# VH-VL binders against q0aze0: the designs that were tried, part 348

Target 1, 268 residues: q0aze0
Amino acid sequence: MKIILVNNRFKENTEKKAQEIAGQLSALNVEVIIDNGLDEPYAGTVDFIMVLGGDGTMLRAARRYGQRAIPVLGVNMGTVGFLSNIEINELAEYLPLILREEYSLEARMMLEVAVFQQQSLLTRVFCLNELLLRSNSPRMLSFALEISGQKLEPYRGDGLIVSTTTGSTAYSLSAGGPIADPQLDAFIVTPVASHIINKRPLVVSPEREISLHLLEEREAIIGIDGQIKMDFGAENRVLIKRAPHPLLMVNLKAKPFFTSIDRSLQRQ

## First folded at step 14 (VH-VL)

Design CC3 (framework fv_inotuzumab)
Fold by ESMFold2-Fast, scan of step 14:
Structure CC3 (fold): chain C 268 residues (1-268), chain A 123 residues (1-123), chain B 112 residues (1-112)
Amino acid sequence: as target 1 above (268 residues)
Amino acid sequence: EVQLVQSGAEVKKPGASVKVSCKASGYTFTDYAIHWVRQAPGQGLEWIGGINTYTGDTYYRRKFQGRVTMTADTSTSTVYMELSSLRSEDTAVYYCARDEGYYDYLSGYFDYWGQGTLVTVSS
Amino acid sequence: DVQVTQSPSSLSASVGDRVTITCRSSQSLVYSEGNTYLSWYLHKPGKAPQLLIYDVSTRFSGVPDRFSGSGSGTDFTLTISSLQPEDFATYYCLQATHFPLTFGQGTKVEIK
């Protein structure tokens, strides 16, 4: 069995804990690869992925490995988050179930983002939460949104978010988007500080393709899961669609999504 | 308008502690991490650490570990940096600076900065 | 720690000059997802530092066109195409790929 341990390179004790867990797994004849984000993703065959950290570390794991149909378990290191399933102090209890493959999987949709310059593909990336188009200057953007070839009236404002249902509690929530059940597959399209008062968040079939381009030359960026940034100009176009494979998240115990989000909203 | 406003200058004796505040306005406080950077007289900029304002996770340069504590108060949109066991070498201007952090991830560039707080450690 | 070294430590220039400042890291700053976390700041005595360039070559909002960034891997350059009076300052690069975050020692641009 081969397991990747994904940890956050900026958290002091996660590297020590990753080494400790790797030693324990090696003693059980499990091969371990540690991924702290600095090297290229491990290219070989992998049976399981453990993410040691918070939601940001899970988002990196999803971008790197989410398209490979490998079970991914979020192990919380004591921080706030929605994407972990067990706490680090519970790992010893659940490890026998992991090794016997006695768990259920929850599929979470991902986005495929393709960025073009005119007619040439520049890059293709995957993400679990969202794509954010935003202005990188004090000037508002004017941009075109198309959904499955249907051209909407031009948008004017600071930007737009195209989110998965998992991403509904991330940037989309901050911008006024709805909270979505992450078990649903849908795109959530949320305007950012729209100058047009009647622009509302849209909930759209995951089978549709969404395209964006600027109508005026402006300084703008595309953000992926809040972690990857790309310059975006009037010569660029982005196409967003459902990724070929969902992220397969491991369920070892029930997660109270609605109770957790309700609690979070009451405290903010 | 994004603004980070820091507390005023402090004069401390060796062995004392200092607590500097950084009050944020003009944006959603929990969408950004806040870092602390100092500049001692005649020296360059030195990163001390940062705090994720959403999770409360902190990241400290090893040489300050055990002496520095960073906290965030979301109700007042204020980050605090407390530095204890002060030495004369801690005399510096201390800056808070905003980083587009996302959960437990740091982007690592600082787009807006506080005006700075002079901390003098003498006698 | 990853060492970040700027060259030169200081230079003298006149208004209208092209100024080039280099930043070299002891290890590659390329993150596995294609991002390189290298940024540049302008700092004047008595004022807060100001972001000029981030992600190697992206100008921050409101930063004049005369500032540009380039480079890859371990070698990075900040260029000021035509120095203006307000550009006499100390410049710093910052790497954020490796923990801890480290600044270069600074490059002071002085009036000739």
Scores: ipSAE 0.558, ipTM 0.814, lowest interface PAE 2.5, mean pLDDT 89

Design CC30 (framework fv_inotuzumab)
Fold by ESMFold2-Fast, scan of step 14:
Structure CC30 (fold): chain C 268 residues (1-268), chain A 123 residues (1-123), chain B 112 residues (1-112)
Amino acid sequence: as target 1 above (268 residues)
Amino acid sequence: EVQLVQSGAEVKKPGASVKVSCKASGYTFTDYAIHWVRQAPGQGLEWIGGISTYTGDTYYRRKFQGRVTMTADTSTSTVYMELSSLRSEDTAVYYCARDESYYDYLSGYFDYWGQGTLVTVSS
Amino acid sequence: DVQVTQSPSSLSASVGDRVTITCRSSQSLVYSEGNTYLSWYLHKPGKAPQLLIYDVSTRFSGVPDRFSGSGSGTDFTLTISSLQPEDFATYYCLQATHFPLTFGQGTKVEIK
């Protein structure tokens, strides 16, 4: 059995904890690869991915490994989050179930994001939460949105979010989008500070293709899961569609989504 | 209008502790981590640590471990840095600065800064 | 700790000059997906530091276009295409790829 441990780069004790867990797994004849983000993603075959950290660390793991159809377990290191299933102090208790493959899997849709300059593909990335198009200056953007070839009236404002249902509680929520059941597959399209009062969030089929481009030259940025940023100009176009594979999240214990989000919203 | 407003200058004796505040306004408090950076007289900028305002997670430079504590009060949009066991070499201007965060992810740049708080440690 | 060294430590220049400041890290600052956490700040005595450039080359909102950033891996450059009177200051780079976050020692730009 081969396991990748993905850890957080900023918590000083996370690297130490990853090494301790790697030692424990090696003693059980499990081969361990540690991914702290500094190297290229591990290219070999792997049986399981264990994420040590919060939701941000899980998002990085999903971008690097989510398309490989490998089980991924979120292990909370004490940070409140929606994407972890067990706490670090529970790991020893659940480890025998992990090694015997006695768990269920929950599929979470991902986005495939392709950025073009004219007809040339500049980059293709996958993400679990969302793509954010935003202005990088005080000036509002003017941009075109197409959904499966249907051209909507131009948008004017600070930007747009195209989110998965998993991402409904992230940037989309802050911009006024709905909270979505992550078991549903759908795109949520949420305007950011639109100057047109009737531009509402849209919930669309995950079979749709979404295209964005600027109508005027502005300083704009495309953001992926809040972690990757790319310059976006009038010569660029982005195409968003459902990724070929969902992220397969490991479920070792019941974690009711709705009571978790309700509790999180009330503590604020 | 984004503002970070820090508490006023402090004069402390060696061995004492100091607690500096940084009050945020003009943005959603929990969308940004707050870091602390100091500059001793004639020296460059030195990073001390930071705190996620959403999770409460703290990140301290090892040199200050056991002496520094950072806390955030979401009800007042205020971050505090307490430094204990003060020495003369802790005399510096202390700045708070915000860092766009995404859960446990930090963007790693400081877009807006507080005005600074002079802490003088003298016998 | 990852060491960050700026060059030169100081320079003298006149208004209208092209100024180049270099920042070198002891380790690569490239992170996953090509992210490189390197930013530049302007600092004047009695004032708070101000962000100029982040993510190597992205100019912060409101920063004049005479400021530009470039570089990769371990070597980074801040360029001021035509120095203005308000640009006489100390400049700092910051690396945030490796814990702990580390500033360069600073480059003082003085009037000639």
Scores: ipSAE 0.728, ipTM 0.876, lowest interface PAE 1.5, mean pLDDT 90

Design CC31 (framework fv_inotuzumab)
Fold by ESMFold2-Fast, scan of step 14:
Structure CC31 (fold): chain C 268 residues (1-268), chain A 123 residues (1-123), chain B 112 residues (1-112)
Amino acid sequence: as target 1 above (268 residues)
Amino acid sequence: EVQLVQSGAEVKKPGASVKVSCKASGYTFTDYAIHWVRQAPGQGLEWIGGIDTYTGDTYYRRKFQGRVTMTADTSTSTVYMELSSLRSEDTAVYYCARDESYYDYLSGYFDYWGQGTLVTVSS
Amino acid sequence: DVQVTQSPSSLSASVGDRVTITCRSSQSLVYSEGNTYLSWYLHKPGKAPQLLIYDVSTRFSGVPDRFSGSGSGTDFTLTISSLQPEDFATYYCLQATHFPLTFGQGTKVEIK
């Protein structure tokens, strides 16, 4: 069995824990590949992915491996989050179930983001939470939003978020978007500080294509899951679609989404 | 607007401890980690460590491990750095700086900085 | 630790000059998916440091367009296309790909 351990890039504490877990797994005849983000994604066959960290580390794992239909387990290492299923101090208890494949899977939709410059594809990335278009200067953006070829009236403001249902509790929530059941497949389109009073968040079919481009020359940034940032100018266009494969998240114990988010919002 | 305001200058004897504060305002405190950076006279900037303001998790450069402690108080939006067993080589201006965190991921750049706190340690 | 070296350590320039500062790391700063955690800061005596450029080439909000960043892997450059009076300062690069975070030693830009 081959397991990828994904940890965050700060090596002091998280690398020590990853090495300890790798040693334990190796003693059980499990081959372990550690992915701290410095190397290319492991290209070989993999049976399971274990994410050691919070939601941010889970998002990186989803971008790198989410399209391979491999079970991914979030193991919380003291960070608060919605994408982990067990705590690090519970790992020893659940490890026999992992090795015997005694768990259920939950499918989470992902976005496919393609960025173009003058009809040329610059990059294609996948993400679990959202794409954020935002200004990179004190000036407001003016941009066009198209949904499956339907051109909406121009948007003016600080930006726009195109989110999965999993991402509904991330940037989209902060911008006034709805909390969505992550069991649903849908795009949530949430404006950021719109100057147009009647612009509302939209919930649209995951079969639709969403296109964005600037209507006037401005400096802007496209952000992917808050972790990848790309310059976006008037010569650029972004196309957003549902990714071919969902992320397969491992459930070893019940984690009630709605009561968890309710308590989280009350604590804030 | 975003501001980080640090406590005032300190003068300490060798072997003493110093605690510097960094009070944040103008943003959601828990969305940003706070790092500490120092500059000794005639030297460049040196990263000391950082703290996740939501979880309290800390990251320290190994040479300061055991004598630096960083804490965050979310009720006052204030981060503290305490440095113990002070040496003359610790004489420096100490800065706090914010680093956008997306959950446990850090952006890796410091967009806003405190004004600095001079800590002087007698030889 | 990853070493970060700036060149030159100091330079003299006049208003209107094109200024180039380089930053070299002992290891590649490329992270997952091409992310490169390299940023540039301006520091004046008695003032807090200020972010100029992050992620190699992205200009921070409000930073004048005369500032630009470029580079890849281990070699990075900050360019000031036409030096202004307020630009006489010390410049620092920071790598945040490898723990611990490491600054360059600084480049002082002085009036000629």
Scores: ipSAE 0.604, ipTM 0.829, lowest interface PAE 2.4, mean pLDDT 90

Design CC32 (framework fv_inotuzumab)
Fold by ESMFold2-Fast, scan of step 14:
Structure CC32 (fold): chain C 268 residues (1-268), chain A 123 residues (1-123), chain B 112 residues (1-112)
Amino acid sequence: as target 1 above (268 residues)
Amino acid sequence: EVQLVQSGAEVKKPGASVKVSCKASGYTFTDYAIHWVRQAPGQGLEWIGGINPYTGDTYYRRKFQGRVTMTADTSTSTVYMELSSLRSEDTAVYYCARDESYYDYLSGYFDYWGQGTLVTVSS
Amino acid sequence: DVQVTQSPSSLSASVGDRVTITCRSSQSLVYSEGNTYLSWYLHKPGKAPQLLIYDVSTRFSGVPDRFSGSGSGTDFTLTISSLQPEDFATYYCLQATHFPLTFGQGTKVEIK
């Protein structure tokens, strides 16, 4: 069995813990690859991915490995997040179930984001939460949104978010989008500080293609899961669609999504 | 508008501790980590550490580990940096600075800074 | 620790000049998915530092377009295309790919 351990770049203790866990797994005759983010994603075949960190670390793992149809387990190293399933101090209890493949999988849809310049593909990335188009200056953006070839009236505002249901509690929520059950498949399209009063968040089929481009020259950026940023100008177009494979998240214990989000909202 | 407002200048004796505050306003406190950076007289900028108010994670440069403590009070949107066992070499202007976070991810650049707090360590 | 060195340590220039400052790291700053955590700051005596450029080449909101950043891997450059009176200051680069975060020593831009 071969397992990838994914850890966080800033926490010295996560690197030490990753080495400790790798040693324990090697003693059980499990091959371990440590992914600290500095190298290219491991290209070989693996059986399981264990993410040591919070939701941000899970999002990075999903972008790197989510399209390979490999089980991914979130192991929280501190405060419980939405994408982790167990805490680090529970790992020893659940490790026998992991090694015997005695767990269920929850499929989470992902976005495929393709950025073009004059019909030339510049880059293609996958993400679990969202794409954010936003102004990089005090000036408002003017941009076009197309959904499955249907051209909407132009948008004017600070930007737009195209989110998965998993991402409904991230940037989309902050911009006024709905909280969605992550077991549903849908795109959530949420305007950011729209100047047009009647622009509302849209919930659309995940089979639709969404296209964005600027209508005038502005300084704008595209953000992916809050971590990847790309310059976006009037010569660029982005195409968003459902990724070919969902992220396969490991469930070893029940995690109550609705009570967790309710508690989070009351704290704020 | 985004503001980070720091506490006033401090004068301390060697071996004492100092606690500097950084009060945030104009944004969602838990969406940004706060780092501390100092500048000793005639020297460049030196990163000390940071805290993520959302996760509670702290990050300390090794030379300060064991004598620096960073805490965050979400109810007042305030971050504190306490530095103990002060030496004359700790005389510096201390800045807090904001680093956009996304859960446990840090963007790694400091977009808004506090005005600075002069800490003088002398006998 | 990853070391960051700036060159030159100081330079003299006149208003209207093109100024180039270099930042070199002892290790590659490229992280996952090509992310490179390199930012540039302007610092004047008695004031807090100000962000100019982040992620190598992205101008911070409100920063004049005479400021530009470029580079990759270990070598990075800040360029001021036409120096203005308010640009006489000390400039710092910061790497945030590797723990701990490290600043360059600074480059002082002085009036000629």
Scores: ipSAE 0.778, ipTM 0.890, lowest interface PAE 1.0, mean pLDDT 91

Design CC33 (framework fv_inotuzumab)
Fold by ESMFold2-Fast, scan of step 14:
Structure CC33 (fold): chain C 268 residues (1-268), chain A 123 residues (1-123), chain B 112 residues (1-112)
Amino acid sequence: as target 1 above (268 residues)
Amino acid sequence: EVQLVQSGAEVKKPGASVKVSCKASGYTFTDYAIHWVRQAPGQGLEWIGGINAYTGDTYYRRKFQGRVTMTADTSTSTVYMELSSLRSEDTAVYYCARDESYYDYLSGYFDYWGQGTLVTVSS
Amino acid sequence: DVQVTQSPSSLSASVGDRVTITCRSSQSLVYSEGNTYLSWYLHKPGKAPQLLIYDVSTRFSGVPDRFSGSGSGTDFTLTISSLQPEDFATYYCLQATHFPLTFGQGTKVEIK
């Protein structure tokens, strides 16, 4: 059995614990690869991915490994999160279940994002929460949105979010989007500070293709899961569609989504 | 508008503790970590540590570990840095600065800064 | 700890000059997704530092386009294409790829 341990890049907080866990797994005949984000993603075959950290660390693991159809377990390092399943102090008691493959899997849809310059593909990335298009200056954007070949009236404002249902509680929520049951598959399209009164969030089929491009040259950025930023100009186009594979999240312990989000909203 | 407003200048004796505050306004407090950076007279900028306002995670440079404590109060949108066992070498202007976070992810750049708090450690 | 060294420590320049400041790290600052956590700040006596450039080359909102950043791996550059009176200041780079976060020692840009 081969397991990838994904940890945070701030080594003093997580590196020692990752090494401790790697030693425990090695004693049980498990081969361990540690991924702190500084190297390229591990290219070999693996049986399981264990994420040591919060939701941001899970999102990085999903971008790097989510398309490989490998079980991914979120292990919380002392802070609550929506994407973690067990606490670090519970790992020892659940480890036998992990090694015997005695767990269920929950599928979470992902986005495929392809960025073009004119007709050339610049990059293709996958993400679990969202793509954000935003202005990187005080000037508002003017941009075109197409949904499955249907051209909408131009948008004017600070930007747009295209989110999965998992991402409904992230940037989309802050911009006025709905809270979605993560068991649903859908895209949520949420405008950011639109100057056009009737631009509402849209909930559309995950089989739709969404494209975006600027109508005027502006300083703009596209952001992926709040962690990857890319310059976006009038010569660029982005195409967003459902990723080929969902993220397979390990479920060892039931977590109540709606009561968790309700408590979170009360505290903010 | 985004503002970080720090508490006023402090004069302390060697061995004392100082607690500096940084009050945030104009944004969602839990979407940013707050870092502390100091500049001693004639020296450059030195990173001390930071706190993630959403997760509560703290990050301290080893040099300050055991002497520094950072806390965040979401109800008042205020971050505190307490530095104990003060020495004359701790005389510096202390700045808070915000770092966009996404859960436990930190962007790693400081877009807005507080005005600075002069801490003088003198006998 | 990753060491960050700026060159030069100081320079004298006139309004309208092109100014180049370099920042070198003892280890690569590239994160595996291509992100490079290097930013540049301007600092004047009696004022807070202010962000100029982040992620190597992205200009912060409101920063004049005479400021540009470039570089990769371990070697980074801040360029001011035509120095203005308000640009006489000390400049700092910051690396945030490796813990602990580390500033360069600063480059003072003085009037000739």
Scores: ipSAE 0.773, ipTM 0.890, lowest interface PAE 1.0, mean pLDDT 91

Design CC34 (framework fv_inotuzumab)
Fold by ESMFold2-Fast, scan of step 14:
Structure CC34 (fold): chain C 268 residues (1-268), chain A 123 residues (1-123), chain B 112 residues (1-112)
Amino acid sequence: as target 1 above (268 residues)
Amino acid sequence: EVQLVQSGAEVKKPGASVKVSCKASGYTFTDYAIHWVRQAPGQGLEWIGGINTFTGDTYYRRKFQGRVTMTADTSTSTVYMELSSLRSEDTAVYYCARDESYYDYLSGYFDYWGQGTLVTVSS
Amino acid sequence: DVQVTQSPSSLSASVGDRVTITCRSSQSLVYSEGNTYLSWYLHKPGKAPQLLIYDVSTRFSGVPDRFSGSGSGTDFTLTISSLQPEDFATYYCLQATHFPLTFGQGTKVEIK
């Protein structure tokens, strides 16, 4: 069995813990690769991915490995989050179940984001939460939104979010989008600080293609899962589709989404 | 619009503790981590540590581990840095600065800074 | 821990001059997906530091276009294409790829 341990760059204790876990797994004849983000993603066959960190670390793992249909387990290192399933102090208890493949899998939709410069593909990335288009200057953006060939009236405002249902509790929520059941597959399209009174969040089929481009020369940025930033100008276009494969998240114990969200919202 | 406002200058004796506050306004408090950076007279900038205001995670430079404590009060949008067992070498201007965060991810750059708090440690 | 060294430690320049400051890291600052966590700050006596450039080459909102950043891996450069009176200050680079975060020692740009 070959397992990748994905850890956080800012937490020295995470690196130490990853080495300790790697030692434990090696003693059980499990081959371990540590991914601290400094190298290219491991290119060989992988049986399981263990993420040691919070939701941000899980998002990085999803971008690197999510399209390979490999089970991914989030192990919380003492942080608040929604994408982890067990706590680090519970790992020893659940390790035998992991090695025997005694767990269920939850599929989470991902986005495929393709950014073009004129007619040429600049980059293609995958993400679990969202694409954010935003202004990088004090001026509002004027941009076109097209959904599966249907051209909507131009948008004017600070930007737009195209989110998965998993991402419904991230930037989309802050911008006024709905909370969505992560078991649903859908795009959530949420305007950011639109000055057009009746621009509402849209919930659309995940089989739709969404395209965005600027209608006026403006300085703008495309953000992916809050971690990757790309300049976006009038010569750029972005195309967003459902990714070919969902992220396969490991469930070792029940973690009720709705009661967790309800508790979180009551405390704020 | 975005502001980080720090508490006023402090004079302390060696061995005492100091607690400096950094009050945020003009943005969503939990969308940014707050870091602390100091500058001793005639020296450069030195990173002390930071706190993720959403997760509560703290990150301390080893040199300050055991002496520094950072806390965040979301109800007042205020971050505190307490430094104990003060030495004369701790005399410095202390700055808070914000770092855009996304859950446990930190962007790693400081876009807005507090005005600074002079802490003088003398006998 | 990762060390960050700036060069030169100080320089003298006149208004209109092209100024180049370099920042060298003891280890590569490249992280996942090509992300490189290197930023530049301007600091004047009696004032808080100000962000100029982040992610190697992205100019912060409101920063004049005479400021530019470049580089990769371990070697980074801040360039001021035509120095203005308000640019006489100390400049710092910051690496945030490796824990702990580390600043360069600073480069003081003084009037000639």
Scores: ipSAE 0.745, ipTM 0.881, lowest interface PAE 1.3, mean pLDDT 90

Design CC35 (framework fv_inotuzumab)
Fold by ESMFold2-Fast, scan of step 14:
Structure CC35 (fold): chain C 268 residues (1-268), chain A 123 residues (1-123), chain B 112 residues (1-112)
Amino acid sequence: as target 1 above (268 residues)
Amino acid sequence: EVQLVQSGAEVKKPGASVKVSCKASGYTFTDYAIHWVRQAPGQGLEWIGGINTWTGDTYYRRKFQGRVTMTADTSTSTVYMELSSLRSEDTAVYYCARDESYYDYLSGYFDYWGQGTLVTVSS
Amino acid sequence: DVQVTQSPSSLSASVGDRVTITCRSSQSLVYSEGNTYLSWYLHKPGKAPQLLIYDVSTRFSGVPDRFSGSGSGTDFTLTISSLQPEDFATYYCLQATHFPLTFGQGTKVEIK
């Protein structure tokens, strides 16, 4: 069995804990690859991915490995997250179940994002939460949104979010989008500070294709899961589709989504 | 408008401790980590550490480990840096600066800075 | 610790000149998916530092287009295409790929 341990680059104790866990797994004849983000993603075959960190670390693991149909377990290192399933102090308790492959899997849709310069593909990335188009200046954007060949009236405002249901509680929520059951497959399209009063969040089928481009030259950024940023100008176009494979999240322990969200909203 | 406002200048004796505050306004406090950077007279900028205001995680440069503590009060949108066992070489202007965060992810650049707090350590 | 070295440590220039400042890291700054955490700051005595460029080449909001950043791996450059009077300052690069975060020692741009 081969397991990738994904950890955070800055938290000192996650590196120490990753080494400790790697030693424990090696003693059980499990091959371990540590991914701290400094090297290229591991290219070989892998049986399981264990993420040691918060939701941001899970999002990185999903972008790197989510399309490979490998089980991914989120292990919380101290702070509560939406994408972790067990706490680090519970790992020893659940490790026998992991090694015997005795767990359930929850599928979470992902986005496929393709950015073009005119007709040339610049980059293709996958993400678990959302794509954010935003102004990188005090000036408002003017942009076009097309959904499965249907051209909407132009948007004027600070930007737009195209989110998965998993991402409904991230940037989309802050911009006024709905809270979605992560068991549903859907795109949520949420305007950011629209100057046009009648622009509302849209919930659309995951089989839809969404495209965006600027109608006038502005300084704008495309953001992926809050972690990857790309310049976006009037010569650029972005296409968003459902990714070929969902992220397969390991469920070892019941985690109540709705009560967790309710509690978080009262704290935020 | 985005502002980071720091507490006023301090004069301390060697061995004392100092606590500097950085009050944020004009944005959602928990969407940005706050880092502390100092500049001693005639020297360059030196990163001390930072705090993720969403997760509460702290990051300290090893040189300061054991004598620096960073805390955040979300009710007042204020970050504090306390530095103990002060030496004359701790005389510096101390800056807070914000770093866009996304849960436990840090963007790693400082877009807005506080005005600076001069800390003088002399006997 | 990853070391960051700027060159030159100081230079003299005239208004209208093209100025190039280099930042070299002892280790690659490339992280996940090509993220490279390298930013540039302008600093004047008595004032707070100001962000100019982040993620190697992205200009911060409001920063004039005469400022540009480039580079990859271990070698990075800040270019000022036509120096203006307000640009006489000390410039710093910051790497945030490796813990601890590390500034270069600074490059002072002085009037000729």
Scores: ipSAE 0.734, ipTM 0.880, lowest interface PAE 1.3, mean pLDDT 91

